VHH binders against S-protein homolog 13 (SPH13). Designs and how they scored, part 16

Target 1, 133 residues: S-protein homolog 13 (SPH13), of Arabidopsis thaliana (Mouse-ear cress) (q5xv33)
Amino acid sequence: GRLELKNEISGVASVRKAKLAVRCWSNEDDLGWNMLKPKQSRIWKFTTMNMWPFQKTEFRCQFRSGFGTTNEDVVTVFSVKDGFRKQCGVGGDECFWVAKRDGFYLRRIVKDGGGDSRKKYVDVLKSKWVWKW
Key: E = the ipSAE of ESMFold2; O = the ipSAE of OpenDDE; V2 = 0.75 times the mean of E and O plus 0.25 times the DockQ between their complexes.

## First folded at step 14 (VHH; framework vhh_nb_b201)

Design r3 (from m1 with W100F E103S T104G D105Y Y107W; at its last look DockQ between E and O 0.81; V2 from the best seeds 0.00; counts 0 for: pae E 4.6 > 2, grease 27.8 > 24.2, SAP .819 > .668)
Fold by OpenDDE, look of step 14:
Structure r3 (fold): chain B 133 residues (1-133), chain A 122 residues (1-122)
Amino acid sequence: as target 1 above (133 residues)
Amino acid sequence: QVQLQESGGGLVQAGGSLRLSCAASGFTFDDYAMGWYRQAPGKEREFVAAISTGDYTYYADSVKGRFTISRDNAKNTVYLQMNSLKPEDTAVYYCAAIDFDFSGYTWTFDYWGQGTQVTVSS
């Protein structure tokens, strides 16, 4: 399995404000806090031990930015569950998560059937940055 | 120099309305979440309302439905519309700029105003 997170927060006067703090869990394993600098990407690679559709691997993360947090404090960023897969499409589509200035997005990379070598992607807003206590 | 200047406070009768303003300068206003706090005599400072950079609003339960926080980035100003005021709302109201401390992974209050007095009479 693969999980990718990209920090695309831009247009900020201070570099500090463009940082993204991330704390993730692999199932029950706390992976701790990590910092993504502007334009930085982080990829988690893992081996799937179970056969589909009985895989139980799930990644959940907390996000903290200078602009706030996600509406849901803990976001499921990867799951082998059918619901998650449907969001990313079936048949070779790839998804990863992107943090922008105005919110947190799921980026879906779609294969262009038209022979265009350029990968097309669609960003779907999953959460605006919110302020929660 | 960073400055937060509150205004709009005063004396009002119960059931009345006030609109507070907080003018910010000396920092990049649109990069900060802004909030209002209040402190009544003999009480601890308490959260009233906050607004994120994305205009998401959050309110204390005691003011929900009565208070509205908003911001105008063009004017570097955050507002607090207070309706249906009660004597219990009497306090000094403070404006704050809120940020995330990436070193400690906690939310912090970077800047505070001097406060404006709101008095609600019975």
Scores: ipSAE 0.209, ipTM 0.590, lowest interface PAE 2.1, mean pLDDT 86
Fold by ESMFold2, look of step 14:
Structure r3 (fold): chain B 133 residues (1-133), chain A 122 residues (1-122)
Amino acid sequence: as target 1 above (133 residues)
Amino acid sequence: QVQLQESGGGLVQAGGSLRLSCAASGFTFDDYAMGWYRQAPGKEREFVAAISTGDYTYYADSVKGRFTISRDNAKNTVYLQMNSLKPEDTAVYYCAAIDFDFSGYTWTFDYWGQGTQVTVSS
């Protein structure tokens, strides 16, 4: 499987406002806080374990932007269970998340039935940026 | 020079209303969440209300249903409509611009206004 987090925050006056802080962890590793510059991605490639008891693998993240946090304090960005993979689009093996100025999006690959078209995607809003004070 | 200038404070009887304004200059207003905080004599500054860049609003429990925050990005102004005022609402009200500090991974109050006094008499 493949997980990508991309910072597409743009159209802002300050470099500071276009940054994205992320803290992600899996069942076995906490990766700590990292900063993504505009257009920077964080990509994980992995083999998922989908047999009991290994079917519980998840990646979870917290986000901080110059515009706030996600409405859910902790966002599951990949899971091998509970039908999660269907959220990521056709095939469910790759999940792609995008931060924009107005919020946090799931980028779903939508196949065109017309044959010759390049892959298309839609961005589905998962959370606008919010302040939790 | 960055400036946040509050106005609209004053003396009002319990049950009355006031509308506070905070005019911003010297920074890109549209890029900031804006908030109202208040400080009563002898107390720490406390959260009242905030509005995100996307116009989502947040309120302290003590003011929900009575206060309304709004923003007008064309005028670089945030407002606090205060209805059904109580003596407990007496405080200096501050406007703030709120951001995230990526060097320390913490929330910061980048800019504060000078405050406007609200006094609610019994």
Scores: ipSAE 0.104, ipTM 0.511, lowest interface PAE 4.6, mean pLDDT 81
ESMFold2 (binder alone), look of step 14: mean pLDDT 82; pTM 0.833

Design r4 (from m1 with F27R A33V W100Y D101E E103D T104N D105L T106E; at its last look DockQ between E and O 0.85; V2 from the best seeds 0.00; counts 0 for: pae E 4.9 > 2, unsure alone 63.5 < 65, grease 26 > 24.2, SAP .712 > .668)
Fold by OpenDDE, look of step 14:
Structure r4 (fold): chain B 133 residues (1-133), chain A 122 residues (1-122)
Amino acid sequence: as target 1 above (133 residues)
Amino acid sequence: QVQLQESGGGLVQAGGSLRLSCAASGRTFDDYVMGWYRQAPGKEREFVAAISTGDYTYYADSVKGRFTISRDNAKNTVYLQMNSLKPEDTAVYYCAAIDYEFDNLEYTFDYWGQGTQVTVSS
């Protein structure tokens, strides 16, 4: 499996505002806080298929940006569930998460059936940035 | 640095409406979460409403359904539409620009206006 988070926050006067703090959990394992600079990506690679007994792999993350956090405090960013696999392909290779100025997106890689091998992206807004008070 | 200037305050009868404006200086207006606070005589300053860059709005329970916060980034202005005003809404209303300290994971209030008086008579 593959999980990618990309910081695409741009157009801000302060570099500080363009940073993204991310804390993720792999199942119950706390992976700690990571700071993503503008245009920086964090990639986690993991093996999903060879675990007997069938262990459910789930990644959950908490996000902090200069514009707020996600509506949900903890977001499931990867799950070995049929629904997630259908949308993001086997192993999640067809999806990655993107933070923008106006919110947090799931980016899907779509193949243009028209013979052009160019990868097209579709961004779906998952959460606007919210401020917790 | 951002300077904030409130306007639109005044005297209004209960049930009336006011629209507050807060003009921000500088080019970084859209980088900030903008908010309104108020302070009544003898009371602590309290949160009223806030709006993020993504236009997500948050309201105090006491004003929910009556007040509406909005922003115009092109004009560097945040607004507070106050409807169905009550005497309890009487206070000095302050505009605030809020930042998030990433390194410490803490909220900070970077800038405040001088305040505008809102008086609601019974």
Scores: ipSAE 0.098, ipTM 0.482, lowest interface PAE 2.8, mean pLDDT 84
Fold by ESMFold2, look of step 14:
Structure r4 (fold): chain B 133 residues (1-133), chain A 122 residues (1-122)
Amino acid sequence: as target 1 above (133 residues)
Amino acid sequence: QVQLQESGGGLVQAGGSLRLSCAASGRTFDDYVMGWYRQAPGKEREFVAAISTGDYTYYADSVKGRFTISRDNAKNTVYLQMNSLKPEDTAVYYCAAIDYEFDNLEYTFDYWGQGTQVTVSS
């Protein structure tokens, strides 16, 4: 499977405001806070395991932007559960998330005629940036 | 450097309304979370309302349902519509431009206006 998280924050006067702080973890691995620069991606490639006694693969993240955080403090960005994989679009093994100036989006793969060279994406708003106290 | 100037304060009777404005000068107004805070004499400054760059709004419990924050990025102005005013709302109201410091993961409150007085008579 493949998970990509891309910072597409743009339309700002200061490049500093286009940065995105991200803290992600999977099962027992906490990678701490990391900075995504404008146009930068963080990519995870993994074998999906959903068989006893293997643990389920799930990635969760927290986000901080110059415009706030996500509405929920912790966002699940990948899970082996069939319901989650369907949200990522056709195939379900690739999930693509993008941060934009106004919020955090799931970039869903949509096929319109079966051609791989003409894959289409639609961006589905997951959360606007919000201010937390 | 962002400069903020509040206006619209004054004396009103309880139950009345006021609309505060905060005009910003400088670059990137629409890149900030804008907020309103207030301070009564002898008390600590307290949060009133905030609006994110995506227009998501937050309110202190004491003003929710009575106050409305909004912004007009074309005019570099944030507003606080204050309805059903109570004597307890009497304070100096300050606007703030709130930023996030990525190196230490903290919010910064370096940009404040000079304040506008709101007085609500019983």
Scores: ipSAE 0.120, ipTM 0.496, lowest interface PAE 4.9, mean pLDDT 81
ESMFold2 (binder alone), look of step 14: mean pLDDT 80; pTM 0.814

Design s1 (from q6 with G54D A97R; at its last look DockQ between E and O 0.01; V2 from the best seeds 0.00; counts 0 for: pae O 11.7 > 2, placed apart)
Fold by OpenDDE, look of step 14:
Structure s1 (fold): chain B 133 residues (1-133), chain A 122 residues (1-122)
Amino acid sequence: as target 1 above (133 residues)
Amino acid sequence: QVQLQESGGGLVQAGGSLRLSCAASGFTFDEYAMGWYRQAPGKEREFVAAISTDDYTYYADSVKGRFTISRDNAKNTVYLQMNSLKPEDTAVYYCARIDWDFETDTYTFDYWGQGTQVTVSS
């Protein structure tokens, strides 16, 4: 499996507010806190265990930004059980997570077949930022 | 056997609306994502919209904000509401079943309908 997170928080006067702190768990393994500066991306690679019906690969993360946290304290960003691609798209579309000023998004890379081979992005808001701390 | 049958196409003036339907049979409908493609004369088939089993919707940029995909699992039907139609939307519209490979976590379009003609006049 692969998880990509990009910080696209922008338009803020304070660089501190534009930072994204992320803590992730691979199943029960705490991967600790990481800081993403504006425009930075992080990629997690992990082994996917697809043993039906015992899918054991779940990647969860907690996010903190200068604008708050996600509505859910811990967000499932990848799950074999739930099917990551169910949210990512169809036809082999790729997806990754994006933090913006107004919230946390799932971004899809879509090829719409319109003759333009250029990758287009579709962002779906998954959570507005809320203040919980 | 898997069958997909589109309906609702026709001639409409620019700015008008159409609602396409795709009746599905031969498989457990609620276990599959569904989608719409279109093909205009002399052009390649292009993605229009898709809806997952969990009602996540996806749209091509060219139709975003104008088209809405939905599904009724009780009726084994997927719909495409098309508003603010443009001449550029003229095409044969195809319904497709999206198969999810759980092992590889990938989607493929494995079955298609025969298509329904949509013509938007100026």
Scores: ipSAE 0.000, ipTM 0.221, lowest interface PAE 13.2, mean pLDDT 83
Fold by ESMFold2, look of step 14:
Structure s1 (fold): chain B 133 residues (1-133), chain A 122 residues (1-122)
Amino acid sequence: as target 1 above (133 residues)
Amino acid sequence: QVQLQESGGGLVQAGGSLRLSCAASGFTFDEYAMGWYRQAPGKEREFVAAISTDDYTYYADSVKGRFTISRDNAKNTVYLQMNSLKPEDTAVYYCARIDWDFETDTYTFDYWGQGTQVTVSS
């Protein structure tokens, strides 16, 4: 499977405010807090395992932006569960997420770019940035 | 340059109301959280209220339910509506810009205006 998180926050005067802090983990990985610069991505490639009692096929993240956090403190960004995989688009084995100035989006791939064909996508808002004091 | 100018203070009878304004300039207002602090004579400054870039608010316990912070990004202005005023609310009220450090998840107040005096008489 493949998970991509991309920072597309733009239209901000402060370079620091355009950064995105992410902390993601799975059963095998906890990468701690890392900063994504504008236009930067983090990509994880992993094998999926859907065997009881093994659950290494869920990937979870926390986000901080200059404009707040996601509404849910912990967001599942990849899972082998039936309903989740269909949300990510063609194939269901790859999921793309995009942070923008106004919120956090799921980028659904609606046309497979096999070979050198260009992919098509639709961005679906999943959470506006919220501020929790 | 960053400037914050408070206004709207004055002398008010206990139980009365005032609305403070803070006009901001010299920075991109809608990228920053804003807040109000106050300092009574002989006392440490005290947090009053804060508002995020997206209108999420937080209040000190002593003012919760009586004070309302708001902002107008088109006017680069933050407001503090103060109702049910008490003599203990007497202070100089300061507007502040709030900075958030992602690495430490901490807040600091970067800039202070000249303040506006609020005096609540019995």
Scores: ipSAE 0.269, ipTM 0.623, lowest interface PAE 3.6, mean pLDDT 83
ESMFold2 (binder alone), look of step 14: mean pLDDT 83; pTM 0.828
ESMFold2, look of step 16: ipSAE 0.222; ipTM 0.602
ESMFold2 (binder alone), look of step 16: mean pLDDT 84; pTM 0.831
OpenDDE, look of step 16: ipSAE 0.000; ipTM 0.244

Design s2 (from q6 with I98L F109Y; at its last look DockQ between E and O 0.71; V2 from the best seeds 0.00; counts 0 for: pae E 5.1 > 2)
Fold by ESMFold2, look of step 14:
Structure s2 (fold): chain B 133 residues (1-133), chain A 122 residues (1-122)
Amino acid sequence: as target 1 above (133 residues)
Amino acid sequence: QVQLQESGGGLVQAGGSLRLSCAASGFTFDEYAMGWYRQAPGKEREFVAAISTGDYTYYADSVKGRFTISRDNAKNTVYLQMNSLKPEDTAVYYCAALDWDFETDTYTYDYWGQGTQVTVSS
């Protein structure tokens, strides 16, 4: 399994506006706040199991951008649950999330019906950035 | 150079309505949250309403349900529709451009207009 969070915020006048702050944790391992520069990624690679003691594999994150936060305060970005993995696209073993200027997206790998050896993906809006005054 | 220019103020009787406008130039308007503040004679400037870059809005309790903030990014303009006006709303109204420092979770008031007078008679 693989989880990637990528900052693709662009088209902004200020360097500060292009940064993304993330705080992610898995169960009891909290890594604190980290800053992602434009085009920078945070990547986790792991063996995905849905059995004791590994049935709790789940990653949760908080996000802050120069344009706000996600609508939900805490976003689940990876889970071993069947419904969640299928949302990540064909194969379901890789979840790829992308922050853009207008919001936070799931990059879903989808089936290529034409015999093309390259995989396709579609970006699905998960949340626009919101300001929680 | 940066310019915020308010307009639309004036004298109105209690219960009436006014629409304020704030035209912006000299900065990247769609990267800023915009806000309205007011200052009555002898008092400190107070928050009225704000609108984010993503059109999320927030209001002071004293104006909720009566005032509506909006923005038009194509015209670089923010508006304040004021309904059911009360004498207590009498003040100079200021437009401001606000930025969020998300590392410190604080707002910075980068630019201010010169203000427009609103007078509500009893």
Scores: ipSAE 0.127, ipTM 0.512, lowest interface PAE 5.1, mean pLDDT 82
Fold by OpenDDE, look of step 14:
Structure s2 (fold): chain B 133 residues (1-133), chain A 122 residues (1-122)
Amino acid sequence: as target 1 above (133 residues)
Amino acid sequence: QVQLQESGGGLVQAGGSLRLSCAASGFTFDEYAMGWYRQAPGKEREFVAAISTGDYTYYADSVKGRFTISRDNAKNTVYLQMNSLKPEDTAVYYCAALDWDFETDTYTYDYWGQGTQVTVSS
């Protein structure tokens, strides 16, 4: 499996506002906090599904930006569940999570049926930035 | 120079309505969550309402269903519509620009206005 997070926050007056802090869990394993600078990407590679015993792989993350957090404090960013597979491919390699100034997005790679080998991206807003106290 | 200027306060009878405005300048307005606080005589300043950069709104329990916070980024203005006012709503109302320190997972109040007086008579 593959998980990619991209920080595409731009056009901000303060550099601080363009940073993204991410804390992820692989199942029960805390992977700690990571800071993503503007235009920086973080990639996690992991083995999915065929590990005996059949362990369900789930990645969950917390996001903190200068604009706030996601509406859900902990977001499932990868799951072996059928619904996720359909959207992001078998290994999740067809989806990227993207932070922008106006919110947090799931980016999907779609194949252009027109014979052009160029990958087309579709960004779906998953959460506007919320403020929590 | 950072400025927050509140307006719209005044004297109103119980059950009445007021609309507060806060005009912001000197900082990038749409990068900040905005909030309203109030302080009654002899009491501590208390949270009233806030709105995130994503237009999510939060309210104190005492004002839920009566107050509405909104913002207009084009005008660099945050509003507080206050309906069904009560004498206990009497206070100086302050506008604040809020910022999040995600390294410490805490919030700060970067800027405050001078406040506007709201008086609700019984």
Scores: ipSAE 0.224, ipTM 0.624, lowest interface PAE 1.5, mean pLDDT 86
ESMFold2 (binder alone), look of step 14: mean pLDDT 83; pTM 0.824

## First folded at step 16 (VHH; framework vhh_nb_b201)

Design t1 (from r2 with D30S T53D G54S D55G; at its last look DockQ between E and O 0.57; V2 from the best seeds 0.00; counts 0 for: pae O 3.6 > 2, grease 27.3 > 24.2, SAP .798 > .668)
Fold by ESMFold2, look of step 16:
Structure t1 (fold): chain B 133 residues (1-133), chain A 122 residues (1-122)
Amino acid sequence: as target 1 above (133 residues)
Amino acid sequence: QVQLQESGGGLVQAGGSLRLSCAASGFTFSDYVMGWYRQAPGKEREFVAAISDSGYTYYADSVKGRFTISRDNAKNTVYLQMNSLKPEDTAVYYCAAIDYDFEGWTYTFDYWGQGTQVTVSS
């Protein structure tokens, strides 16, 4: 499988406001806080088969933008479970998430008919940025 | 040069109202979450209210239903309407602009002014 997180925050006066803090972890390790610059991606590639623990690979993340956080503090961004994988688009093997000025999105591959080789994406809003205190 | 200047504080009797203003300059105001904080004598600074860049509002439990935060991006100004004031609301009120600190991995206050005194008498 493949997981990509991309920072597409734009339309702001300062590059600082377009940065995104992410903290992601799996069952095996916590990756800590990292910063994504505008247009930067973080990519993980992994086997979706069961290794340890039995048939469970999940990636969970927290996000901090200059405009707030996601409504759910912890977002599951990848899981080996079939229900989750189908939500990531055709095939379910790759999940692609995008941060924008107004919120956090799941970018899904959507087939079109007619033999067009160019992929189409739709961005589905997961959460607006919210401020929690 | 970034400036936040609070105004509108003063003395008011319990049950009364005040409206605080905070004029901002030196940064792109519409990109910032703005907040009000207060500090009473002998107490630590505490959160009062915040308003996001998109206009969503957040309140401390102690002021919810009595205080209303608002912003006017054209005037680079954030307001705090304080109704049904109580003696325990007595404090210096500070305006702040909130951003994220990528060295400490936490939300911080980029700037705040010197504050405005609010005194609520019995």
Scores: ipSAE 0.327, ipTM 0.663, lowest interface PAE 2.9, mean pLDDT 83
Fold by OpenDDE, look of step 16:
Structure t1 (fold): chain B 133 residues (1-133), chain A 122 residues (1-122)
Amino acid sequence: as target 1 above (133 residues)
Amino acid sequence: QVQLQESGGGLVQAGGSLRLSCAASGFTFSDYVMGWYRQAPGKEREFVAAISDSGYTYYADSVKGRFTISRDNAKNTVYLQMNSLKPEDTAVYYCAAIDYDFEGWTYTFDYWGQGTQVTVSS
């Protein structure tokens, strides 16, 4: 399986505010903390050790930014052999993760009513940034 | 040169109201989460309220429903409206700008004001 993430935190004067830290783990694997710079995209590949018998594994991810952290609910990512984009869609749509200034989103790639050549992004908020005081 | 200047503190009777202001300068105000802390004599500094750059507000349980934090980015000012004040609210109130230290994986306040005294009499 794989996870795709894009840091779209922008509109800040300080670059440090736009940084994104990410950690994903499963029961058997911990990818550790990684840093994404503003506008940076990254793909993580996961080991398939937990994919039997349905070739599906569950990972949990925590995100931190200059605007806070994800909620305690932690973002759950279901990963399959063919990749994250094929599993997260509603109605067959593909998707990937996006971090923005106001929170963490699941971005769906949907067909625009104008035909197969037009794709539209639909962003669904999955977690607001929160401060742990 | 960074500066946070609190104002609006004073003496008030229980049940009364005060409005604190914090004027900021020397940094990009709109990029920061702004917050209020307070410290009573002999007690540790405690969180009161914070407001994100987008306007999301956070409150300590002890002040929920009574205090309201707001900000005016055009004036580089953060406010704390304090209603239904209690003697337990007596403290020095500090304005702060918060950031996240990724290297230390901790939330830190980059800047602090000098504080303003709030005294609530019974």
Scores: ipSAE 0.081, ipTM 0.518, lowest interface PAE 3.6, mean pLDDT 83
ESMFold2 (binder alone), look of step 16: mean pLDDT 82; pTM 0.834

Design t2 (from r2 with D30S T53D G54S D101E; at its last look DockQ between E and O 0.37; V2 from the best seeds 0.00; counts 0 for: pae E 6.1 > 2, grease 27.6 > 24.2, SAP .721 > .668)
Fold by ESMFold2, look of step 16:
Structure t2 (fold): chain B 133 residues (1-133), chain A 122 residues (1-122)
Amino acid sequence: as target 1 above (133 residues)
Amino acid sequence: QVQLQESGGGLVQAGGSLRLSCAASGFTFSDYVMGWYRQAPGKEREFVAAISDSDYTYYADSVKGRFTISRDNAKNTVYLQMNSLKPEDTAVYYCAAIDYEFEGWTYTFDYWGQGTQVTVSS
């Protein structure tokens, strides 16, 4: 499996407002805090364990942006459970998430139906940025 | 060094008004989310109001419609206009600022003033 988090926050007045801080955990590992500059990505690759009763591969993250955090305090960004992988698009083992100025998005691969091998994306809003006080 | 200095507290009768001010220095004020918190005796510090660097405002439910936060970036000052004060508004009021340079590890208001007492009598 593969998890990518990309910072596409742009069009902001202050460099410090364009940074994205993330802290992610897998069931097996704490991946720690990462600071993502504009256009920067963090990528994790892993082997998926998906056998009953131990369907255990799940990644969860906290987000801090210059515009707040996500509605959920901890967001599941990859899971082998409950059809989660279908939501990530083609392949099912790769999830791509993008932070934008207005919120946090799941970037799904869609294909050109004409046999074109070029990949296209649609971004699906997961959460607008919110301040929690 | 970041400094936040509150002023404008005092004693007022219920139904009255006060305006708090917070003068800030030591950072690029226009980049920061500014806020007000309060702490009454025997209670935890609680959120009152915040104003973003884009002037969007946020309020605790208990103060909506009565309190107004504002900022003057030219004077590096944030204000809290408190109207229709109630005895339950009695508290020490603290000015606060978020420092985004710490965003990777903690995401809290990082700088706090010394506080100003607001006392609302019956």
Scores: ipSAE 0.076, ipTM 0.490, lowest interface PAE 6.1, mean pLDDT 80
Fold by OpenDDE, look of step 16:
Structure t2 (fold): chain B 133 residues (1-133), chain A 122 residues (1-122)
Amino acid sequence: as target 1 above (133 residues)
Amino acid sequence: QVQLQESGGGLVQAGGSLRLSCAASGFTFSDYVMGWYRQAPGKEREFVAAISDSDYTYYADSVKGRFTISRDNAKNTVYLQMNSLKPEDTAVYYCAAIDYEFEGWTYTFDYWGQGTQVTVSS
């Protein structure tokens, strides 16, 4: 499996505020903390655990930015053998994660109708940033 | 040198209102998250409200709907409007300049004020 994430935090005076820290873990693995610079995209690969009859690995991820952390302590990410992008959409749509200054989003890749191969993005807010002091 | 100076505290009856101010100097005010904390006698210091450099606001559950935090970068001042005050709001209120430290994966409180007393009588 895999996880795709893009940092689209922008419009801040300090570059430090636009950085995104990511940590994902499962019962078996801890990937540790990673940093994404503004406008940076990254893919993480996960080992798919064989949970017969399902080949899914559940990971929990924590996200931190200069605007806080995700509202939930952890964001659950299901990684399958075919990759997160192929499994996260409704109706077969592809998707990946996007961090913005106002929150953390799931971005769906939607094809325009009419035979045009042009794709558009539909962003669904999954978590607002919160400060947990 | 860095200075945070709180003002506006005092004695008020339950249901009343107060507006706290915190004047900052000695650092780049606009780069910091500004916040309010409070500490009641015999209790730990607790978060009240914060406002980011982009004017995103955050509140403790106990003060949501009653308190409003705001900032004026031109005046290097952060405010806390406190409405519908309750006796349990009685505490010393502290102004803080907060940074988010990624290397330590922790919130850092760079600067603190001396505090202002707020007393709410029943």
Scores: ipSAE 0.029, ipTM 0.358, lowest interface PAE 4.4, mean pLDDT 82
ESMFold2 (binder alone), look of step 16: mean pLDDT 83; pTM 0.838

